# Designs tried in a protein design chat: VH-VL binders against FAD synthase (ribL). Part 5

Target 1, 153 residues: FAD synthase (ribL), of Halorubrum lacusprofundi (b9lsn4)
Amino acid sequence: MTRVVAQGTFDLLHPGHVHYLEDAATYGDELHAIVARRTNVTHKPAPILCAEQRRDMVAALTAVDEAHLGHPEDVFVPIQRLDPDVIVLGFDQHHDEADIAAALAERGIDCRVERASGRDPRYEDELLSSGDIVDRILKQRGSDCDGAREGQR

## First folded at step 1 (VH-VL)

Design D10 (framework fv_denrakibart)
Fold by ESMFold2-Fast, scan of step 1:
Structure D10 (fold): chain C 153 residues (1-153), chain A 125 residues (1-125), chain B 113 residues (1-113)
Amino acid sequence: as target 1 above (153 residues)
Amino acid sequence: EVQLVQSGAEVKKPGESLKISCKGSGYSFTSYWIGWVRQMPGKGLEWMGIIYPGDSDTRYSPSFQGQVTISADKSISTAYLQWSSLKASDTAMYYCATHPGYKDFLTGYYHFDYWGQGTLVTVSS
Amino acid sequence: DIVMTQSPDSLAVSLGERATINCKSSQSVLDSSNNKNYLAWYQQKPGQPPKLLIYWASTRESGVPDRFSGSGSGTDFTLTISSLQAEDVAVYYCQQYYSAPFTFGQGTKVEIK
């Protein structure tokens, strides 16, 4: 049985997340998603929603068999526990497949690294990124002076 | 070999626009933050801002926000620092550098610290 | 912004003697969840870009001599050069990378006495 791991922050779910997870599920029999804690990611704006809520939302998606929180200190702990056959990166994720494979090998994890396909908006006003959603909220509900604070989150 | 190669020295007049460059090679350009640091003659280091080329996420020091624009073109592995209107007070050495250390969700903890040779910008009438 | 303050601004040390530079942050740069101090030390010689010496407050960069050591946690940090060499004449900067903006200290100039 082929076990697949997908991973991400999954803040403010959008159709791009759904496409990613559905595509990741096609690589095997069982899809597990690892949802990043705020402590797992630095130098990016903090997620708006707490990790437990983001995990529960991901777990509710049809393509996902189980959703897990990342480990606060070692992001490889849930990956080692799950012992996946395939890790599927998002289409727009910054990680190079070779770099990820090397990091996994360093920890004795033997699995294949794949990348999900991208998709285009299906209608004129469809938003496919959390950043675009936040920008839309700030334009419609925020003030110009609040923009300075957003970058520090 | 990892290298950051910056554009050559510039001599400009107040009010002129300028765009200087920093070209990365020998590493995955879209996988590491790249930043800009100013050093005025005889002074210390001032962090200006950083950009993640993979998604163009950009962060500025409050002192430099609105004063400069940081951008990147991932198709040619090049980061940019741009002024719409130079002032004499912009006279300085400008360095580009990758971020010294950070934590990434999947790859864990690491450091990746490389500096360009610097671009001297002189603004005088 | 986190403000970084170094002391002293300059020091003169005899060849072979110990040099000590202090760095204080206005806020803690320790991430309690991972127990890491987001602090680096740089060396800059005239006409050259800065060179990383130490990251995570105490981890020495590859190729940096073991006479350089970093210590401290939270808000108070120290760079120590156990036996100053002629090649160590430079300006030294601390930098926090806990949160943007990643601010530098004002620098400490080290000279031979």
Scores: ipSAE 0.015, ipTM 0.535, lowest interface PAE 7.5, mean pLDDT 83

Design D11 (framework fv_denrakibart)
Fold by ESMFold2-Fast, scan of step 1:
Structure D11 (fold): chain C 153 residues (1-153), chain A 119 residues (1-119), chain B 113 residues (1-113)
Amino acid sequence: as target 1 above (153 residues)
Amino acid sequence: EVQLVQSGAEVKKPGESLKISCKGSGYTFTSYWIGWVRQMPGKGLEWMGIIDPSDSYTRYSPSFQGQVTISADKSISTAYLQWSSLKASDTAMYYCARHYGDKYYFDYWGQGTLVTVSS
Amino acid sequence: DIVMTQSPDSLAVSLGERATINCKSSQSVLYSSNNKNYLAWYQQKPGQPPKLLIYWASTRESGVPDRFSGSGSGTDFTLTISSLQAEDVAVYYCQQYYRTPLTFGQGTKVEIK
């Protein structure tokens, strides 16, 4: 039975997250997702949604068998507990495969490191970034002004 | 119109620090990522890394990891490429170019910044 | 890393004749789920930055003349210039974007015979 681990922040789920998890699931028999806590996020702005909510949303996805919270001080603790056969990195994640493999080896974790494929938007206006979603919310809801009278002119 | 405008040519000595810039205009800066590409004199193109300006997430080529720092200031629509200590082997043309999310084909390119490092 | 190899390194073609540039990837850049090849072509004229010509192996960028076409799938790709013009003298690069690190071919220099 092959156990696969995927990892991410998963703030404001978008189709890019779904694609990543679906691709990761193809590497084995069961997919476990590790959802980063705010203390684990240094290369991105802090997530808007709390870790428990992000975990619950990820857990609801068809591709995911189980979702777990990251460890506040050591990102490898959940990985050691899960003892995976494969870790699948996101297409654009900042982790170097060799660096991850070296860190796993130092911790005695025997698993393969793979990288998920990228994907295109399936339709116009599909957002594939949490940052883009936040930007659109601010533009459409924070400064929505005069459009209502256009039909009256 | 979409433009990426890079800072001017630099002539430096080995050991000096340098920070060059790439300013985007004519589009929503945070909706596209910025990549940096090196071209040594008479040679081909080498991808150095990328940044998502919306959250400053970066990814580096293994060959450039630890050699340079990529950053961005979205308030002024500008990305940066920085060296703490230049080497003569850093002499090259440096291009910035934009791409849409995980589609790493570059549709608009800056004019390039020539960096010459000589003793 | 995916290694991109172009052939030939240089070619000389008479005005109005066809120029063909090949690009080979060390592993497939075809994503089976969307049936797209993660392959782009760029043109670089002397003293200028690269310019995008083709993406998804065969889609022309807006403003690129019809004489430029891309073909191929998986590991073997071709850029064709159906009728070479003086302004097409340049170095051409293929690039894969299937996996990071992004990699370019070594370039093919196109000159007039």
Scores: ipSAE 0.000, ipTM 0.511, lowest interface PAE 15.4, mean pLDDT 85

Design D12 (framework fv_denrakibart)
Fold by ESMFold2-Fast, scan of step 1:
Structure D12 (fold): chain C 153 residues (1-153), chain A 123 residues (1-123), chain B 113 residues (1-113)
Amino acid sequence: as target 1 above (153 residues)
Amino acid sequence: EVQLVQSGAEVKKPGESLKISCKGSGYSFTSYWIGWVRQMPGKGLEWMGIIYPGDSDARYSPSFQGQVTISADKSISTAYLQWSSLKASDTAMYYCARTNYKSGFEYYGMDVWGQGTLVTVSS
Amino acid sequence: DIVMTQSPDSLAVSLGERATINCKSSQSVLYSPNNKNYLAWYQQKPGQPPKLLIYWASTRESGVPDRFSGSGSGTDFTLTISSLQAEDVAVYYCQQYYNTPHTFGQGTKVEIK
């Protein structure tokens, strides 16, 4: 069997995540997703939801056979133990395929690195980014707009 | 040197909770999976599940999912198998075993075994 | 789940003679990318935990006597004891570790004839 690995933060699940995982699944017989812990997210705001909840949501998706938590200190630990044939990067991920392939080879992992296709919005106002969802929540439910807010200021 | 030592035999009544332990020594505890295997009296071996102590990633046999909890405390190099409410059908010898799937190494079976913990559940 | 079936259930062999135990998996346990069979053999004596004998279908674990050998690929595997010793009286189990759960065969009891 061909084993595929996808990886991401998967905070506030959106159709872009579903597309990524479905595309990743086409590369093999078995798809494993690695869900980043808060400590793995260093150059952007921490995820809203805890890692276990994000993993469980990803695990429930039809395209995903198993979902795993990332290692707090070493992003390659789950990849080494899964020993995949293919790792599929997300369309918007900043990682260079060649750099990741070199890092995997240094760790003895014989794995092909691919990148998932992008997805355009399919209807008016479809959100394909967790950051965009958070921004919308803040705009619509922030203190200036929230009439249900109670308590002292 | 490389060793897994399990807690002692337990005699319990149905409905009681129980937590048995498996302590590793002589190796990097967080670098290897620990599996649990049940053997009912006079019966064969049943794989229950496995845990990676480095991040507490646990996987269960469908037959044991929801019946037991596998956990690990890496600060004391100990893995645990726990029941919230024991049944007479839980009477068995329980083994823990190290699987040689170290980070960066291939999995190849259970190479180091604990001595076993006999659990007897009867009224 | 992958089902592991051993044959025979019990085997009586004279000292010094060959003992052969078979193991069949309900699906292939050969992982094509690394060309390894995810199959192990264990020995269990009464009152003792199991002991790993063979992994990757044919690789003998350190400290295991060379009279023990494993063979086979895909779905059909064999454990051979070339010259049975008194110490070899035990129950032998095959196990696949290709997919979770890592299922065991039902066991084969080896006795002296």
Scores: ipSAE 0.000, ipTM 0.495, lowest interface PAE 16.0, mean pLDDT 83

Design D3 (framework fv_denrakibart)
Fold by ESMFold2-Fast, scan of step 1:
Structure D3 (fold): chain C 153 residues (1-153), chain A 123 residues (1-123), chain B 113 residues (1-113)
Amino acid sequence: as target 1 above (153 residues)
Amino acid sequence: EVQLVQSGAEVKKPGESLKISCKGSGYSFTSYWIGWVRQMPGKGLEWMGIIYPGDSKTRYSPSFQGQVTISADKSISTAYLQWSSLKASDTAMYYCARQEYYDSKGYYPFDYWGQGTLVTVSS
Amino acid sequence: DIVMTQSPDSLAVSLGERATINCKSSQSVLYRSNNKNYLAWYQQKPGQPPKLLIYWASTRESGVPDRFSGSGSGTDFTLTISSLQAEDVAVYYCQQYYSIPLTFGQGTKVEIK
C-alpha cells in the first residue's frame, strides 16, 4: 500500500483545493491530508476559519481517506507519524521540492516529493483562491456598516 | 529510526528510591508526549501518566497521582519515572511510549514503545 | 473512568482460520464533531513491548498486514484476523484514548489450536 500526504491551509474550500487533493490521490492507494493550524501560517494572511472546521471540510472530500491537524510548533510531527511514501505539494505552493526532501531526510523520513498539476478556471467567474473569495465578499457584502435588510438572515 | 531506549532492570528493597529513564532518538523529542505504562507480572497494561517534554506539562492517572513523578530533560531527550519510596506492589515491567500531540479532543494512541524496564522490589 | 472489557479472555484457532476479538467501552468513545472513534488495538508477544496495530478503530498502522482489520463504533469494537498466521500468537489489547485516564482492556490471548 502506497501512502500519500497532502498539506495545506484549506481555508474557504474552492475547486482548486479539490483538484489538488484529487491529483494527490492518484500517486498512491491512500491519501492523508494535513491541515495547518493558524500558528503554522507565518508568510501569508491567517485563515478565516478555525483549524478543526477546515479539517472537517477536507475530511468530507471523496479523495481524502483521512484528515489531520498540524502540530502547533513542528509541521513534520504528523508526517513522521504517517510515514508516507509520497508527499504531494500544491501547484502554486512556494516550497522547493529539494528543500522539503532535505528536511525530511534530516528527520529520517524516506519518501519522495512530487508536485500536483495546476487547474485553469473552467468558466468565466470561477474562483480558485481563498483570497479571491474574500475579495469578492468584501466587494459585494460591504466595507460599510449596512443595516439589516428585512428578509435577509 | 524512531527509537525509545529504556534503562536496565532494577532490583530494590522496599523503602528505596528509584529513577528509571527513557531516551528518545530519531525524532523531535520535544514535539511528542511520552507516556508510562505499567504491566504487573502476568497482568495487563495500566496507563500511569504522560509528559510533554517541550514544556514539562504532565497528566497522571488518578491511581498513580502522588505515587510517582514523571519528568523529562529535553537537553538529553530523556524522560524519567521516579519513586521516592518503593513498595513490593511496584514490582512490574514499566514501558515508556511515544504519543503524538494532543488534538482538540482526546489523545492519540502510542505508536512507538521502549523495550521495557523490569523493576523487582523484594526484601 | 472508561472501563474497557474484552471478550473472550482467550481463544484458540487453527492456522488460516479467522480470529475475532471484541471490545466494549463503558461509554461512547466516538467524538461526534470529527466522527472519529478514539480506539486503538495493540499486539503484545511474549517478552516484547506492545505494538500498535489499529487506531481510530479501523485505520491500520504502517507496516501492519491487511489480514488485521478493526471495525465498530461508539461502544462496541471488533478486531479481526482474517487468516491466522503462526506469528500472530500474542495477547491483544484494546485501548481508549477519548479521555483521561487512558484505559486498556484486560487482554485477549490468541493461540493456535
Scores: ipSAE 0.000, ipTM 0.588, lowest interface PAE 10.3, mean pLDDT 87

Design D4 (framework fv_denrakibart)
Fold by ESMFold2-Fast, scan of step 1:
Structure D4 (fold): chain C 153 residues (1-153), chain A 122 residues (1-122), chain B 113 residues (1-113)
Amino acid sequence: as target 1 above (153 residues)
Amino acid sequence: EVQLVQSGAEVKKPGESLKISCKGSGYRFTSYWIGWVRQMPGKGLEWMGIIYPGDSDTRYSPSFQGQVTISADKSISTAYLQWSSLKASDTAMYYCARHDTYWGTLDAFDIWGQGTLVTVSS
Amino acid sequence: DIVMTQSPDSLAVSLGERATINCKSSQSVLYSSNNKNYLAWYQQKPGQPPKLLIYWASTRESGVPDRFSGSGSGTDFTLTISSLQAEDVAVYYCQQYYTTPLTFGQGTKVEIK
């Protein structure tokens, strides 16, 4: 039985996340997703949604057998506990497979590191990143400082 | 070959706007951060901010927040640094540099652009 | 903000001799979860952009000669050039990438004696 781990922030879930997890699932019999806490995200923007909500959304996806929260201080703690056979990186994650494999081996974790395939948009307006979604919100709502919401009065 | 190519030198007057560019090639542009670093004449290096082109996440040094705007156009693999109103104190060499993330943590600047010299004088 | 302080500001070293540059951070840049020091060293020659030499305090960047080495942990770091060559005349900068804002040392100018 082959255990696969996928990991990410999974903020503002989009079809790119779904594709990643579906592709990751093809590498083995069970897919476990590790959802990063805000404290695990040092180089990227802090997630908009709380970690528990992001985990619950990921857990609801058909491709995912179990979803787990990352450890606040050590991203390898859940990985060591799960003892996976394969870790699948996202298509555009800026992690080197060899560097990750070396870090895992250093910790006594014996598993393969693979990278998921990317996919093209299925239609002209499909958004495949959380950043693109945020950009679209800002463009359509503007940076309006009025703050008024229709129907609040 | 991985490269960052910056726009040419600029000579401007105080109060003028300016936008300089940094074009990446030979790598997946949306998967790496682009940082901007200022070097005033005869001085050291100052980090200004970074952008992740994949989702347009932008972080500024407190010293530069509100002074400049960092942006990127991933369709042409180009990052930008812009001023709405230049000051004489903006006279400096500006470098863009690429850096990676190691398992969600910060990494060093591995590739640097050649620099853009900006001179602001009346 | 983490303040990076280098010493000396400049040094003159004879060709073939050892050059040593020190860097101190005002706070530890050792990340306890992965046991890595978030410290880099850059070389800048006149009229050129900086070039990465060392990252993770002691890992040499691809293509960098083995005479360059980094050491140290926590708050005290050293860049060593074991046998100075003419092409090594430059300003050297340490940098922390542990937290934003990213900060550089003031630089150490290395000259031939």
Scores: ipSAE 0.005, ipTM 0.529, lowest interface PAE 11.3, mean pLDDT 84

Design D6 (framework fv_denrakibart)
Fold by ESMFold2-Fast, scan of step 1:
Structure D6 (fold): chain C 153 residues (1-153), chain A 123 residues (1-123), chain B 113 residues (1-113)
Amino acid sequence: as target 1 above (153 residues)
Amino acid sequence: EVQLVQSGAEVKKPGESLKISCKGSGYSFTSYWIGWVRQMPGKGLEWMGIIYPDDSDTRYSPSFQGQVTISADKSISTAYLQWSSLKASDTAMYYCARRPKYYGSYYYGMDVWGQGTLVTVSS
Amino acid sequence: DIVMTQSPDSLAVSLGERATINCKSSQSVLYSSNNKNYLAWYQQKPGQPPKLLIYWASTRESGVPDRFSGSGSGTDFTLTISSLQAEDVAVYYCQQYYDTPYTFGQGTKVEIK
């Protein structure tokens, strides 16, 4: 039994998230996703949706066996409790595989660190970023008429 | 040896149909997009469209939508560019080029180009 | 569509001198999720197909000499050839691949003075 952990913020779900989780699932027999709380996010803008809703959406995805909330103070706490064989980083995550492996080893966690493949947009207007989705919403629903025009298709 | 080999030069009359080819070798053909680029004599590069051979997902530039058909036969690692009725304005060098499917692990420009197919359309 | 505009249209530089080519996009080609600029530079020598030089605005393609460098972010990008050599005589094109159609700039012709 190989247990795989994927982790991310998973704000507004997009096909990039689905690809990441599907790719992560190929590394083992069961996939657990850890969904970051707002307090865990320091390298990008705070998520729009609450952590529980993001967890529930991730839990509904076919590739995911179970979804968990991150720990408010230490992201490695749920990883230690799950005791995975493999951690799969997202393609666009800011962490280096070697840095994560070193941090895990320092905490006594014995597992492989892999990185998921990225993917190209499949059609012209496919959005693969929560930030791009937010920008598009603001352009289409905000007060700027030029921004709204740019978002139409 | 990764390469894209295109079909030879064509001389055609207006109204004739034409299908030119781009054959990939030395790599997994279904793992890369194949793009088509037009260069009219003495002019710059124009992106025409792109196809992913594994599922034939095809995207066209608005300028070329309805003017040409891009297709691929993955069983023989070949992509095609086709006209149902050529015009004199189609006279140009046509290049195919591969593009990696994934953004993170591969080269993100069009990293391997064919030698080009010169198409001349005149009465 | 995203419009790519290069400057200058042509450039004459003496051997060993620096050549600088600018490229401007009509909208940002920076993808916020991965903090990458979807911008490539190509070199086309007479009678040859284009050759990829730079991708992600600043990453040199394997086998490309280190005298070639790319810089910039968002809407304003630069290709620099630090010390022009005879084999660098070519037309240079920028291309955005942020959104389809993956548009090219009009090209900048680099010649020896």
Scores: ipSAE 0.000, ipTM 0.490, lowest interface PAE 17.6, mean pLDDT 84

Design D7 (framework fv_denrakibart)
Fold by ESMFold2-Fast, scan of step 1:
Structure D7 (fold): chain C 153 residues (1-153), chain A 122 residues (1-122), chain B 113 residues (1-113)
Amino acid sequence: as target 1 above (153 residues)
Amino acid sequence: EVQLVQSGAEVKKPGESLKISCKGSGYSFTSHWIGWVRQMPGKGLEWMGIIYPGDSDTRYSPSFQGQVTISADKSISTAYLQWSSLKASDTAMYYCARGELLYDTYGYFDYWGQGTLVTVSS
Amino acid sequence: DIVMTQSPDSLAVSLGERATINCKSSQSVFYSSNNKNYLAWYQQKPGQPPKLLIYWASTRESGVPDRFSGSGSGTDFTLTISSLQAEDVAVYYCQQYHSTPWTFGQGTKVEIK
């Protein structure tokens, strides 16, 4: 049985997440998703929603067989425990496949690293990033009315 | 295969209007930012602005705000840079480049068009 | 605006020797929330568009030879070519993408001695 792992923060689910997980599921028989805790997120701003809620939302998706929380101190602990055959990176994830493969090998995990395909917005105003959703909320509901970013002035 | 193909070289007179294009293929055009970068003859790179074709969200460098218009037509996967009235100082190579969307962040350019040379002289 | 300053403006290095290019930002391009430096390096050969070499200060773009490496944090960054090859003759640019407007260094021209 081919076990596939997908990993991400999955804050504020959007169609891009659904596409990623559906594409990842095509690489094997069983898809496990690892949902990052706030303490695991070093490559973008901390997620808005708590890890347990994000995990439960991911677990409810048809493509996902099981969703797991990341380990607070070592992002590779759940991966090592699951011992996958394939890890599928998201289309927009900036991690180098070779760097991930090297880290896995260092931990004795024998699996290949693949990357999912991207997805176009299908209608006007469809949002495909959590950051875009947060920006929309701030623009429509927040106290920031000038739109200028720090260092732009 | 990701490719950005720009329109051909232009020779114009001051005061004329111009619209140059950048056509994306081999990727999800509406899911990536398209940036425009100017390179004056013998000089370095200057970021002019970016557009997200999916919703036409456009951001300009303050130096170029009001000097040019950036737009996109997602039905033909094409971004545009236009001037209503060219100046001799607009003579430059203009590049379009794909902005990599990383965890909701745009910033670095992973694929570049071949460039469009614009010459403005009397 | 964040000003990017490269040094030297021009560098002549013998084949097989190490080339070092520095880039300094007028303000920090490090973002503490994600522990990332918003800095990229590009290579531009005569008559060609720029090509991405490095992003996030030290991550090498796919297909870029391992002789290219980036280092640094905050305001001081370095691009190193460990063993210069003939095909590495080009102008190199650093770019910050921490704050708009995005800005490039003035460029460093690398030539064979």
Scores: ipSAE 0.000, ipTM 0.485, lowest interface PAE 14.7, mean pLDDT 84

Design D9 (framework fv_denrakibart)
Fold by ESMFold2-Fast, scan of step 1:
Structure D9 (fold): chain C 153 residues (1-153), chain A 120 residues (1-120), chain B 113 residues (1-113)
Amino acid sequence: as target 1 above (153 residues)
Amino acid sequence: EVQLVQSGAEVKKPGESLKISCKGSGYSFSSYWIGWVRQMPGKGLEWMGIIYPRDSDTRYSPSFQGQVTISADKSISTAYLQWSSLKASDTAMYYCARLDYSEGWYFDLWGQGTLVTVSS
Amino acid sequence: DIVMTQSPDSLAVSLGERATINCKSSQSVLYSSNKKNYLAWYQQKPGQPPKLLIYWASTRESGVPDRFSGSGSGTDFTLTISSLQAEDVAVYYCQQYYSYPLTFGQGTKVEIK
């Protein structure tokens, strides 16, 4: 049996996440997803939803056999215990395949590193990032946009 | 409250089958891996394998693959270690122990042990 | 496989004196990105199961007395009992969890002189 690992933050699920996990699942018989904790996220705003909720949502997806929380200080701890055959990086993830492969080799893990395909919007208003969803919420429902008073002096 | 309770001591003859158990209580059994560790008389600790009870995902130490079967029944919070045909060299204390795979591969909770004696 | 070697095999220490146990790994168990050592220490008293003392080389498990401390990095690790008590008579094991398969040291027996 071929075991595949995918990883990400998975805040506010969108079709890009679904595509990534479905594509990752095609690399093997069993897909495990590792969901990053807030402490694992750098150079961007912390996720809106707590790690446990994000894990539970990912675990409910048809493509995912099991979802796991990341380790607060080392994302490779769950990877090492899973001992996967393939790790599939997201299309937009800024992780160098060679860096990941080197880290796995350092730990004695014989694992292939792949990257998922990208996905184009399928219709005009399809949102493919958590940031875009947050921006849409703030624009349409935020306290600074009270409707009738916008465009006034 | 939070504990692992193992089945009682066994005295067997070579060639006999055996299945010993490890029951978890006081925590979410299906959320933790259960490992099996062997300690032969007067010797140190040897990791045999681990199982995730939720889906029975099982990993064996290379030295024990094919020698034993590890299984679990999540409906009764119990993990098992089984031999199809015991050998005298299987005489040992067998421990089950819990690990949280999200935190690391160290064992934070141990059962009391099951002594297995195999003699003619 | 990472081989864990402890020294000494046995150690006799007077009550109230310091006991020092060494553990050496055949390759580094330090992860460069997080600077953590994937090493644990266990205590096994006669007739009892092992008990976790230390994880991440130096983090003491809840309920473990302050007299137990772990130190070291990379391939060389030490468990120190600052003032040996009668209840500390036990065999102590180090364990690496850096690389699969999981491996333990052979154990160090600590006795009272």
Scores: ipSAE 0.000, ipTM 0.519, lowest interface PAE 15.0, mean pLDDT 85

Design E1 (framework fv_fasinumab)
Fold by ESMFold2-Fast, scan of step 1:
Structure E1 (fold): chain C 153 residues (1-153), chain A 121 residues (1-121), chain B 107 residues (1-107)
Amino acid sequence: as target 1 above (153 residues)
Amino acid sequence: QVQLVQSGAEVKKPGASVKVSCKVSGYTLTELSIHWVRQAPGKGLEWMGGFDPEDGETIYAQKFQGRVTMTEDTSTDTAYMELTSLRSEDTAVYYCATDRGKYYGRGFDYWGQGTLVTVSS
Amino acid sequence: DIQMTQSPSSLSASAGDRVTITCRASQGIRNDLGWYQQKPGKAPKRLIYAASSLQSGVPSRFSGSGSGTEFTLTISSLQPEDLASYYCLQHNSYPWTFGQGTKVEIK
C-alpha cells in the first residue's frame, strides 16, 4: 500500500484544488491531505475560512481518503506521523523536487517527491485560484473597511 | 550544489546608486527565492528584502522602501539589488541568500560571499 | 515589527565548555526561527532551521530548542573553530528580523 500526502491551504475551494488532489491520488493507494492552519500561513493574507471548515471541505472530496490539520508549530509533525511514501507538490510551485526530498531526508523522512500536473481553464470565466475569486468579489461587491467608504455602492 | 557568486567591491559617493549582482550556479532563479541582507562594519545582520514565492511578490523592509529595487534576470541566472541615494551609513557588506520555503526549512540555507560597498565623500 | 533579543551580547569560554545562547521574540513566532554562524571574514552559514532541526553537514554538538517566544542554541562542547558570531532569525512574518548577535570568543 502506497500512501500519498498533498498539502495546501485550500481556502475558497476551486477546480484547481480539485485537479491537484485528483492528480495526487493517482500516485498511490490512499491520499491524505494536510490543511494549513492560519498560523502556518505567513506570506499572504490569512485564509478567509477557518482551518476546520477547510479541512472538512477537503475531506468531502472523492479523491481524498483523509484530511488532517497542520501542526501549529511544526509543519513536519503530521508528515512524520503519516510516514508517506510519496509527497505530491502543486503544479504552480517553482521548487526542485530533489531539494524538497533532501530537506525531508534531513528530518528523517524518506519518501518520493512528485509534482502534480497543471490544468487549463475549461471556459473563459473559470477561476482557478482563491486570489482570483477574492479579487472578483472585491470588484463586484466592493470591500468595506472602516477608513474607506468608496466601495459602498 | 547551489553557489551564489556576487560582484566585486564598490566605492561610491554620497547620493550615487549601486547595483550588486548575485549569480546562481547550477540552478535556475525560478527554483530559488533570493533575499538580500546587509552588515555594516562591526555590526549585526539586517534583512533588506526578498522574493516571496507564496504570493509572487518582492517584499522590502520599510526602512529601504523607495530606495531599493530587487530584480532577476532568468536568462543569466543573476539576481540584482540596487540601492539609490546612498549615504555614509549604507557602507556595509551586502549578501544575497536563498530561501526555499516551508518544506525545506525557511530561512537562508545558501549565501553569497558578500559585496563590500563603501560610501565616502 | 517582531523584535528579536539575544543574550548574552558576547561570551568568552574555553574549549570543551557548554555554551548556551538565548533568543527572545517580542511575540509568538511558533518554530519559525533559524540560527546562523558567522566566522570572522566569512558569510553566515545556517546551523539550525525550524528552531530545532540541524542543518545537514553541521556538527551534532550544535542543537536548538524552544518554541513560541523563547529559544536557545547550545554548543555542547566548544571547539576552537566555533569562534564566531551567532544570530537568530525569525521568519514568522515580514519584515524578517535578526537578533543583534552573540560573539563567542575562546580564551
Scores: ipSAE 0.000, ipTM 0.499, lowest interface PAE 15.3, mean pLDDT 83

